# Miniprotein binders against Homoarginine-6-hydroxylase 2-ODD-C23.2 (2ODDC23.2), part 8

Target 1, 357 residues: Homoarginine-6-hydroxylase 2-ODD-C23.2 (2ODDC23.2), of Arabidopsis thaliana (Mouse-ear cress) (q8h113)
Amino acid sequence: MVIYHRKVVFTYVRAKRFYHFLNIEMVTDFKSLLPVIDISPLLAKCDDFDMAEDAGVVEVVGKLDRACRDVGFFYVIGHGISDDLINKVKEMTHQFFELPYEEKLKIKITPTAGYRGYQRIGVNFTSGKQDMHEAIDCYREFKQGKHGDIGKVLEGPNQWPGNPQEYKDLMEKYIKLCTDLSRNILRGISLALGGSPYEFEGKMLRDPFWVMRIIGYPGVNQENVIGCGAHTDYGLLTLINQDDDKTALQVKNVDGDWIPAIPIPGSFICNIGDMLTILSNGVYQSTLHKVINNSPKYRVCVAFFYETNFEAEVEPLDIFKEKHPRKETSQVAKRVVYGQHLINKVLTTFANLVENS
Short names: E, the ipSAE of ESMFold2; O, the ipSAE of OpenDDE; V2, 0.75 times the mean of E and O plus 0.25 times the DockQ between their complexes.

## First folded at step 2 (miniprotein)

Design c13 (from H3c with D10W N13L R14E E17Y D20F K24M; at its last look DockQ between E and O 0.78; V2 from the best seeds 0.00; counts 0 for: pae O 2.5 > 1.5)
Fold by ESMFold2-Fast, scan of step 2:
Structure c13 (fold): chain B 357 residues (1-357), chain A 88 residues (1-88)
Amino acid sequence: as target 1 above (357 residues)
Amino acid sequence: SEELIKQAEWLLLEVKYLIFEARMLMEQGDLEEARRLLQEATELINKAQEIVDRALKLNPDSEEAKRLLEEVKKLIDRLEQLLEEIKN
């Protein structure tokens, strides 16, 4: 991971110096680049009560602020999750999706399984158009009755593939590390917004929920096959672990241009969700993004969504309303209960599984 | 008790929040409000210490309680330092 980090930084610096040396005008609009952030200084101090005073933390916080304001998407390196684990997650995911359809259906998503499990290609729709992907949907497991009537829809254990047999243990370890990483990035984001590191943890993250989609995109020989239509994520932060073979993810910038998210080996792509837009009082906007299948090779992408407490009542935090006041006529959404909105999204997405007619 | 550990973690989070806010007020020159927040933090850290001590009496081998006790000590030292800085 450290090797990939050094290679990426060195390559970028060398390219800019080369053009400068040739006295060539750099025509590259910086709006066409997604920022790369080494968060290792933040991670080194994220549990220290004096983290806000650390020079390395301050530098990372500044980069996070700019990335979240300008694009809402950035690469994360220096995150401490091993390349071996990141790659093995993708490798085992490839092995599962290569199985015969009958094997994949053993963990088929159903209402009685708490909407957890395998979705076949073409079941998912975005803005009325069929998405060309298959997926495994997972949610944080919880005890029956823990989240009352609103949580009843998602009760039950995740369905994991029995082949490869080690998949469940691998994914559970991976989820734990992604959860910790997301929490630590949010401490930096809290500082970036002008609060303490703990603004979100005080009310929103005492018992954080998570959602995970493990997505497979079939190889295509056609030009413009939509793997996943344009959307924003509804959570706080998303961590994307994607194959590095081809560029498929595209991010819409503030000017309306689509920016390709060219894979950086060993990195995560991180983006902000709708909940963080609300909590930040609109300072950070969730960004539209899409996936275009543009390669004959099968592509996997593992998306981890870090969410508020299930029963959190989400509205702009008072401290961020004070530090970032909005215009008199400009308002963020009314108070939103996260769990209810998640359930509404799930029931809408899988309406055909609930309706027997 | 797991409940005591969670209560202590919550109180320590509140203490860290108050310390951060007090530091910002000190930088802005609002020493009186900073002192008020640091005194509030001192009351909360004392409550957290009592809860951690109770947790350790119930389970002396608790790694979580031991980590919280070390954090309590660091926060007490920081609070005393900041309160002294306000005086001069």
Scores: ipSAE 0.184, ipTM 0.650, lowest interface PAE 4.8, mean pLDDT 84
Fold by ESMFold2, look of step 4:
Structure c13 (fold): chain B 357 residues (1-357), chain A 88 residues (1-88)
Amino acid sequence: as target 1 above (357 residues)
Amino acid sequence: SEELIKQAEWLLLEVKYLIFEARMLMEQGDLEEARRLLQEATELINKAQEIVDRALKLNPDSEEAKRLLEEVKKLIDRLEQLLEEIKN
């Protein structure tokens, strides 16, 4: 079907006579194997109590539903976050990772730092395979004692680079915008599932935790280097801000094929996670994805993970159980305690860092 | 304070949820239950109004508190519209 669409698009473009005069970039279905969704109609109405009735919102909601039922990954354009900010985030991240190791180690991940900070190249593993990346791990900050004994190990401030000087201020602004954007996309997803806009803003979801992984992939002169092994994301929604250089992210579709996620400048790649699978009563499934690096260029990826409340006991929402009754042999977990799982993952990851140093 | 702003935001979110549910019930013809939800929403928005007023006393220049006041006004107007529709 992609092949036929490419032929139709080329024939259509050929008939116009003045392609170079228009000087516009055309997006074809072949180059965009994942859905591209302009969410500006959703965002224009996301604070309106009548948003569910808006024709533009209805159109976006339909596209979100199809994307989440099929591949669980899509590009988001019309998101309202400036290109300047998106690019500065990547530029400053490049600048940090270009520093000597001794400078990067000044913010190294430690238990005393709340498991926040820098990880050197080659110490992370996914499914028993080494991930060829370096990273900064950041988590939402919270007041001492807010999340009891289990949250205590993650207390403390994030360790932001002091070089570049403006890194912390930039990233805190970016995180706020990503949090708001994710919430608004989730209003569209809630409508897509047949609920109110606010089903993902209930008591256990309205004060979301977040995780940010700021990832650098070294340039390679070999093919098919594993930058990040195949996995699903744990939370509700992920926003990916990646370099436009080359395609490294691959996504597994419902047919079991790996689809390349070709970068689209100015977009976020957006995907659903395991908590959304549970909350939707299994209607939307989180998607396996990996990073395979073939580029001689260094590349960065800044991944923002929108999660539940830290203390959430996550189970299918009643409205989605009613709307989408589960079959007798459903694979969906009955209940998950988010904060306990997060801390276990943090401690396991750190133990692996120590063992593989 | 910032805590008052957060509390008001959560109350307004509950109000919007109740309005959505009431609208669905009105479309189904269950006007008695819809009226009950709109009454609950009215009580919650009055509480949110009080909280926003307190936030403005603490910081009169708060743009967020001013935004919340405009939201309160819009929601009150919507509640009035829906209650009028039920009467007819």
Scores: ipSAE 0.496, ipTM 0.820, lowest interface PAE 2.4, mean pLDDT 85
Fold by OpenDDE base, look of step 4:
Structure c13 (fold): chain B 357 residues (1-357), chain A 88 residues (1-88)
Amino acid sequence: as target 1 above (357 residues)
Amino acid sequence: SEELIKQAEWLLLEVKYLIFEARMLMEQGDLEEARRLLQEATELINKAQEIVDRALKLNPDSEEAKRLLEEVKKLIDRLEQLLEEIKN
């Protein structure tokens, strides 16, 4: 824990110094950088029923509240996932994307595979623009018929690369750890909204769905190549594990400026999604972000999306409506079925795949 | 065994939630509703104990089931404490 904090502080100080060197005015406004939150005090109490009363938890909760109000993005440190695992995930991802195209196609995304697997470059579109990335799309596995006719579209195992052989087991371990981390962050967010730690778990997260995108961004020799178009994330929380040596993720601040999300080694970038915006009664707004490919080197990013139950009908939670009342005219009151939205997104992406094949 | 563990974990979560709500109600002076929630929590924790005991019968060396058993015991003790606080 202490060694991580020193490395992160050093990297963050170095990043601040680098930004100070590039734009003295940007460094004076502390709003120009995403907050760094050590969540270790929250994790230390995550199983305690009285966690809300712990002084360390209260401090973390206050940081989460500010981050979610101000920018909807933050760095997570003290998360308890080993650097070795985080780095191995990225290394294995590089190794996969370095494979011949024919080898990548062995796990090609198909309808028969439940829309799981490898998506080639040029298939993903964001807001009608082609994204310059390739990906492996993974979803939580579930039993046939578990999510009825809607879920049928996504039925099947994840398609993992066969080389290296340990890839599946590594990623399954990583998913588990990301799931646990996401749950614990959401407990902190629930407290930050003035609820119990369990407000989300009681209603919307009994069987949390997840999506994972293992993303590869090709190297570019030109500036401002869109790796991923500007969007908000749909779900609850996103955990981003990115290459440490390339800045590509851009976050739109409250002033409308694009802030670069500089990688901090050993950190996750965490952001909130549209469903959390709804559930929070609009207290926490999802933040528009994009990826710009600015490196001649290949870049990887593993995005883990922690989601509601697949069938969740997402509306503002009563406790948060009470604590954070809004005028009835707020657009936030739209009931949305998560699984239906996901399926519509998947089918739209696949239609684009067929048209561009 | 894994399914039993998941069921027990869920029940423990519900118990923790009910304890939290009960405490908030106690602070507000609503002792009647707080007592109701603690009684519900007591029913759930007993069910969780039964599930954990079944998991341990299937796998006596399960570290997860042992952990859950210790958590069950802690929650029972806390429920008993809170129920006694409401009587006074």
Scores: ipSAE 0.045, ipTM 0.353, lowest interface PAE 2.5, mean pLDDT 85
ESMFold2, look of step 3: ipSAE 0.443; ipTM 0.794
ESMFold2 (binder alone), look of step 3: mean pLDDT 87; pTM 0.862
OpenDDE base, look of step 3: ipSAE 0.037; ipTM 0.330
ESMFold2 (binder alone), look of step 4: mean pLDDT 87; pTM 0.852

Design c14 (from H3c with R67L E70F E71M K74W D77E R78L)
Fold by ESMFold2-Fast, scan of step 2:
Structure c14 (fold): chain B 357 residues (1-357), chain A 88 residues (1-88)
Amino acid sequence: as target 1 above (357 residues)
Amino acid sequence: SEELIKQAEDLLNRVKELIDEARKLMEQGDLEEARRLLQEATELINKAQEIVDRALKLNPDSEEAKLLLFMVKWLIELLEQLLEEIKN
């Protein structure tokens, strides 16, 4: 396990007891539970020459393979990001969303702001139904012209709240750590698929993109209010940092049942996205999930999306086609240019902003 | 205080043992005995929740009590799911 500070040690020891309890249940192959994976052996060896042969790494890789083949969602512990940082991100996000609308609208999402910024409650729709949440949308910043005409839509800096004043610096530090963590989890996933740790790090991840949605769900006194409709994520991996007080995230398992993703303090929930489904030749499927507002308390969820290079032409990797051949000639999906796919999704999601301008 | 935390932990361990035994019985087709054990586990988890709630009222900042509350919540949902499976 990687532990950076003494305070983190105490919090992590308590988390270990909780996760040991849950992990024993998951070892019994219980399909209604999301698996918990301690990735600390993977992180300890991620730069070692012989990481693939390390017994601890092999064990983590086996757990990742089972989780990704089964439900495609799992809790990550032993990730080395302090509980203080994880909680501070949520605390400062609560402070921002508690501000009057006039203050939040100062960083309002617009086409001219590169679709970066604050989105008010009820503006987003999933499968034709209104989502009851507000959000701040962020993307990796890049130099004007770097991603051609396609990337022009997302040009410009992220819009950060001036209140709390430390928010920008906190979030930028958090993003860097989530990026590093996602890269290391993908090394384990590459091994799980039967490749080297680095199969994704060529053309796909030389300069990885990222997306982040900072989401607030208003308190409700009614059951089954849709906070976010059923969907899959577009990218490679998603890291979810959710409030600990109530269960709202639901994941569709292999049998078609919705199972709750009960918050575990100090953990990330990790799930795979559509691009990883393509790259793995369909071995790992992106899983439908939704958010139901079912608490009178205001809830925050910070979702970090780790993505390919913006211009990556995403298709099944040859090594995984060889190791995991499909029965039919039919492909998992057509070749996808990640950046174009992202822009199409952004423009579809915010079509009303273009039409109203 | 610390005694309440210990009592809740002991109850949660017993609940886990009952669930594991009930699953074995379900695999063997003994649904009546499995249901009995899951109902016993449900009674114990409700007692554990009461004890954890008392611990939190005495010390609202107790990380141990909060962690136990999350475990109780998880086990309640698990027990409800298993009881529904037996129903069919």
Scores: ipSAE 0.000, ipTM 0.289, lowest interface PAE 11.0, mean pLDDT 82

Design c15 (from H3c with E71K K74F D77L R78Y Q81W E85L)
Fold by ESMFold2-Fast, scan of step 2:
Structure c15 (fold): chain B 357 residues (1-357), chain A 88 residues (1-88)
Amino acid sequence: as target 1 above (357 residues)
Amino acid sequence: SEELIKQAEDLLNRVKELIDEARKLMEQGDLEEARRLLQEATELINKAQEIVDRALKLNPDSEEAKRLLEKVKFLILYLEWLLELIKN
């Protein structure tokens, strides 16, 4: 969308002009700021076999490398997903969470539903602490038996709200676009690590899994109410579509300070997960982040998690071990079976549902 | 006109101080106090605009007043952007 791209670029340019106009030196490190990356040059060439030689791609790849090394969080603009779709997703999500609990509970999360569906405020726990949010949990659908015994826990269709009526079709379209965007960003990340664009796709992403959490944070009149406790994301890459009128997401920088992720309208916030830390041989670190409810306004956040193949045996890729060798004293998780760890996380998070059944 | 230019410059310096303090509060997660300071800065920048407009009415050829008007216009856009980012 050209109007969207120009609008977001104009907002970024205003900030740069302000600092230059006032003769203020810009901070050269990203410890106190989250970087903004226009990925449109990468997207224009992402299917070309010679994309690594394109000057625009090289520039974007350099920005991705710095962002992933420095903070592991960045804003993505130039992604080609329309403002209308991004906003419609949030609007319909607000409409669903405004419904009475009896309506929302029609799609309640249960073990029988494959741990898919609506969870009430206070059902989710992060690091043993109750999170003040409600959510709809969704996973890539798959045929019964496709992922063997380990995948049985998540078998079954996603539960979608029937009100708003258009919600299912809207979200399925949105998921497809987020999947494509995540795949293309990872091609840039593969180049940033010194590989071909397809290092992940050849081994880990032939049949990528995805997780999506559609999250509602109730308004509060107290400061510092925990909406989601400090955590890292488990997968490869997360795309966050958050309400633009409230700052609640906080990212822990390398100095241990919490940096607010102030919303940029029409952007995604993108962050790397634990699986990418392993695959990169520890070059890119998944970053602790949290959500603080500190506004009387209800806040929506739609988080799309792009993951490996379900059965992927995740370990540092040989090419990245060669290009980025670690010291003998350094430790990186040697091997993780993605699907097993996802199931273990799901069963731990929702242990109360099994106990109460 | 020279007195008006000085008044506008003093207001712009105060606006910069408020923006710097609001940015620190935003980093600390105190969005309510940050919004209050940004609203105060918005009031001051609007007063600065009025003063610069009066200076230009008295001396339309003043390069100093024209320079200040461009600074005021940019700060208004910047404050609108910051307020939009932390808008209720």
Scores: ipSAE 0.000, ipTM 0.127, lowest interface PAE 20.5, mean pLDDT 82

Design c16 (from H3c with R67E E70Y E71L K74I D77W R78E Q81F)
Fold by ESMFold2-Fast, scan of step 2:
Structure c16 (fold): chain B 357 residues (1-357), chain A 88 residues (1-88)
Amino acid sequence: as target 1 above (357 residues)
Amino acid sequence: SEELIKQAEDLLNRVKELIDEARKLMEQGDLEEARRLLQEATELINKAQEIVDRALKLNPDSEEAKELLYLVKILIWELEFLLEEIKN
């Protein structure tokens, strides 16, 4: 606990210096800072029927509600995933991206591989601008035919690096822990929205799809190099495991200002996605964010996306329409088929691969 | 009555314990024991649903009973999914 407190204080001091340097006044609200939430009281009680009445849970739920309403981005500590595992994931990812191009191409992303695998620097575009990153794209594996014609596009196993040799086993363990953590954070978010703990574990949500992007950003010696253009995430929650010594992630607050997500060692950054915006009836908004390459050092970022069931027909949950009615002149998206939305994004992003295959 | 709510909560706590144990057994490859626990959980959740339904008949506006009914539905979906996974 003392170590967690010291890390948070140190990061706050760095943030204060950064805002002072940019001639921006630091305020004590979430508009100028990303909140830090220790979720350990939530995790201790997330399986108990009385969790909603537990004082520690109530406090965490209040912090989650404020973070999701004000910014849609927050740091998570007290999550129970070891610092060793968090760091080993980044270390092995650095080792892979340091390999010669020909080695990385052994797991090259293709349509026949279900759009799973390695993509080289500069082949991805966001809003018409080239993204200066390389990545490994992974999806939840599923049995052929499980998700019908829509899911056929993503059929097949993930392609994992053979070097480092431990990579596949490490990442599969990491994914399982991120899946469980995301589910448990959503129990707190469900309570924050005024529902039961389990509103996000109903029929359309209890068999969650997941997406993971393992991203490498090359070092740069010039300003304003776009690592990843401004976007929102598609799912319910994203967990970001970023390098500790580089600040590159920028989050757009409700006032339209970009605020830096300065790394806190051992934490995840957590943000809400488009599907959670729909399910919450617009109470929580997915937030625009971007990556600007600002360092001569290579940066790794591992983003885990917790999603709905693949075939989920996503619309506002009745309980949240009831508790948080929208004005009749203002409505969130009425209904989205998650799997179709994902496939459309994949096919748009990798249209050139279809032409070349 | 409030007593029915407590009885349903106790049954659902046991159902969750059985589901968690069954998941661990499935990961370990003990599908027969996992199936047995999931069938036991199915019997208990059906009893919990009957109790929740009785509580709602006595007080249709009970938020506590409505929350328990929702949890019952979620756990039934979970049990059906896990039983399907064992069979496949």
Scores: ipSAE 0.000, ipTM 0.111, lowest interface PAE 22.0, mean pLDDT 82

Design c17 (from H3c with D10L R14W E17Y E21L E40F K47M)
Fold by ESMFold2-Fast, scan of step 2:
Structure c17 (fold): chain B 357 residues (1-357), chain A 88 residues (1-88)
Amino acid sequence: as target 1 above (357 residues)
Amino acid sequence: SEELIKQAELLLNWVKYLIDLARKLMEQGDLEEARRLLQFATELINMAQEIVDRALKLNPDSEEAKRLLEEVKKLIDRLEQLLEEIKN
């Protein structure tokens, strides 16, 4: 009598699906491959006073610089978050979205819930086009009054599903790890831009806000259904935990070609947002990306967005203006008040939500 | 040659990832899938070798291209070692 280990079977199935995607012709074209960066040397030294001079850190920093300059999207491995946790997040998310509509509506997004919770398929629009997805929207929780009248709109706790029962604790643990990982990747990006490791931990950045969207894309019978229209992310850095068994995310490269972000099991996809474009003085550009639903299978994707301080007035950092001065004829970086822009986006997106208590 | 260096680095990073994934599969007893990943990694490393050779032909003094050539050689040796381990 042998005890059955489902973990081994699960890893085998994941590897078979991964190899299947790698066996397509587009993977043999180097221009169709996003960079893969092992950040473990960076993580090992990210608190060291001498990290900038470490050979392993220097190598990772060089790879981050090239990835951010060339495409603004890359895979991250060696990040220290367990395969078990990465997969459990997706598994529990599948279980939630498989529930009857009435169960999902128990955490429905409303103004009184601080615009936190479940949004049904077809509520979200990108550039005027309806997105074929449902989601749970989450934000960093904060004390009443902490962010003034503007922040009042997002006050209150995140709404978590009661089924699966363990979902809240799992997601809170995951968010903490994603927050720490994002901060540490940004230390490498800071070095890549020619700053100290801590340029993204200054006045406007040391109390980072975060946004998370837990997204479900329904299966479709027709090709090329828009799951999420072409857009850039607003924040500094996004970590994407996507299902391993289908390719739906597409990234626009510097040449204007759409390249598929083929899933790599156990990795995060990482991309830069509009705020990092501003802070870097335009050195790193946020990249257009989209999601196409073209499979009968349901797909989940958990996107974690690492942001500035809520009240930050975001403008190019002085160190990066000195290291990377822009020509007089180049586009000037726009100054943005992060929290105000976020609230305006939320209120515009959910203007149709009316609830009388 | 900067474009060729970038292409070679991209391929080498994919090869390193596939080797790590194959090693995990070998640890779990999935030798057939590990073999397939290592064979695919071998195709990618051969592409990287060709690109590095072209970069060195265009700029024989490129320290970066020379470093990548050494990395290619080490990865080929590692792939051959792992494929032989699967047989045994």
Scores: ipSAE 0.000, ipTM 0.248, lowest interface PAE 13.4, mean pLDDT 81

Design c18 (from H3c with R14F E17I E21W K24E R36E E40L E43Y K47L)
Fold by ESMFold2-Fast, scan of step 2:
Structure c18 (fold): chain B 357 residues (1-357), chain A 88 residues (1-88)
Amino acid sequence: as target 1 above (357 residues)
Amino acid sequence: SEELIKQAEDLLNFVKILIDWARELMEQGDLEEARELLQLATYLINLAQEIVDRALKLNPDSEEAKRLLEEVKKLIDRLEQLLEEIKN
């Protein structure tokens, strides 16, 4: 892959220099930078016995460690997912959201549909405020009864649009690639924490869950319209595939300042979630972020959330408590059952649907 | 304006880096990647020219701004030559 390697290196140089150009005043504050990480050396060695000893892997692992400690957000390039697929996902998503309202309602989100499907602008609330977006929510499909009583809330198939006709097949292909990418990034994160590549896989990722939100933000002529209020993600790792033509995502740095996550074509924006904060014994922190609608252009964002096993009892892993002992442990949750946490989140987010059902 | 001068200098330094990289890619036969870098450099040099022109309007006697304007002109000429070379 000499041609692919050249393309990856070229993209990395462009992304790094472009970021520096746009945020030159932030160069003296590393906690205000969103780092760009080329993970291709990590991916090349993910299944190799010598992964931890490989110089390229060590370099990437060091970058992941710094990014997760300093900001909890970073750009990923060298991920192996084609620009064509990344762009087709956004293009077909635009086509769906451009459809008449009656067409979109054919897959409307309901409790009986397992909270899967289309939600109208203004159905979602963050911290008591209405978010100005529409979305398709989907989750890993599973057989009836697989996740006991807790999982019953989310039982049923995902609802996919019939138009565009190939959307379901495209998105299912995309999800599989995002799942594999997320697993491999977490192997790097495990090494960064001082464990083996497989610390999470031994207990937490034998049968990983996933959540995906396909989000449309209507164009606005007013400044600072809230598209999505400030929040942290609750899972392990999030992959964001966003439109490239306007900056809308804002990330809160350790000093409390909001910094823009300027789009870099062909990259994913990645961030860590609350479950990874717990598993790492607080070494990595999930970071508050928000979306501001500030453009007359319609914007799409496809967010893939990689999660633990549904029934996972999430608590700091013993190896990471040993490698990174805390002076005080009372500020890190002792135990969280992921599936229960997810269900509580869903029921809270869609309380209006429960009461109107 | 000292601030505008600094911004223009930073942009010119970045343009020079992109030109050197594009030249290296051209020598390696990576013409598509080189063209992309030269297009980015062209966008940035035009932005630098606007900044320098603004600095000169605020202080017409600025020797630093006049020096930067000459650098901008030389880099524009070089970019036009490289873009023509890629075509041929």
Scores: ipSAE 0.000, ipTM 0.141, lowest interface PAE 14.5, mean pLDDT 81

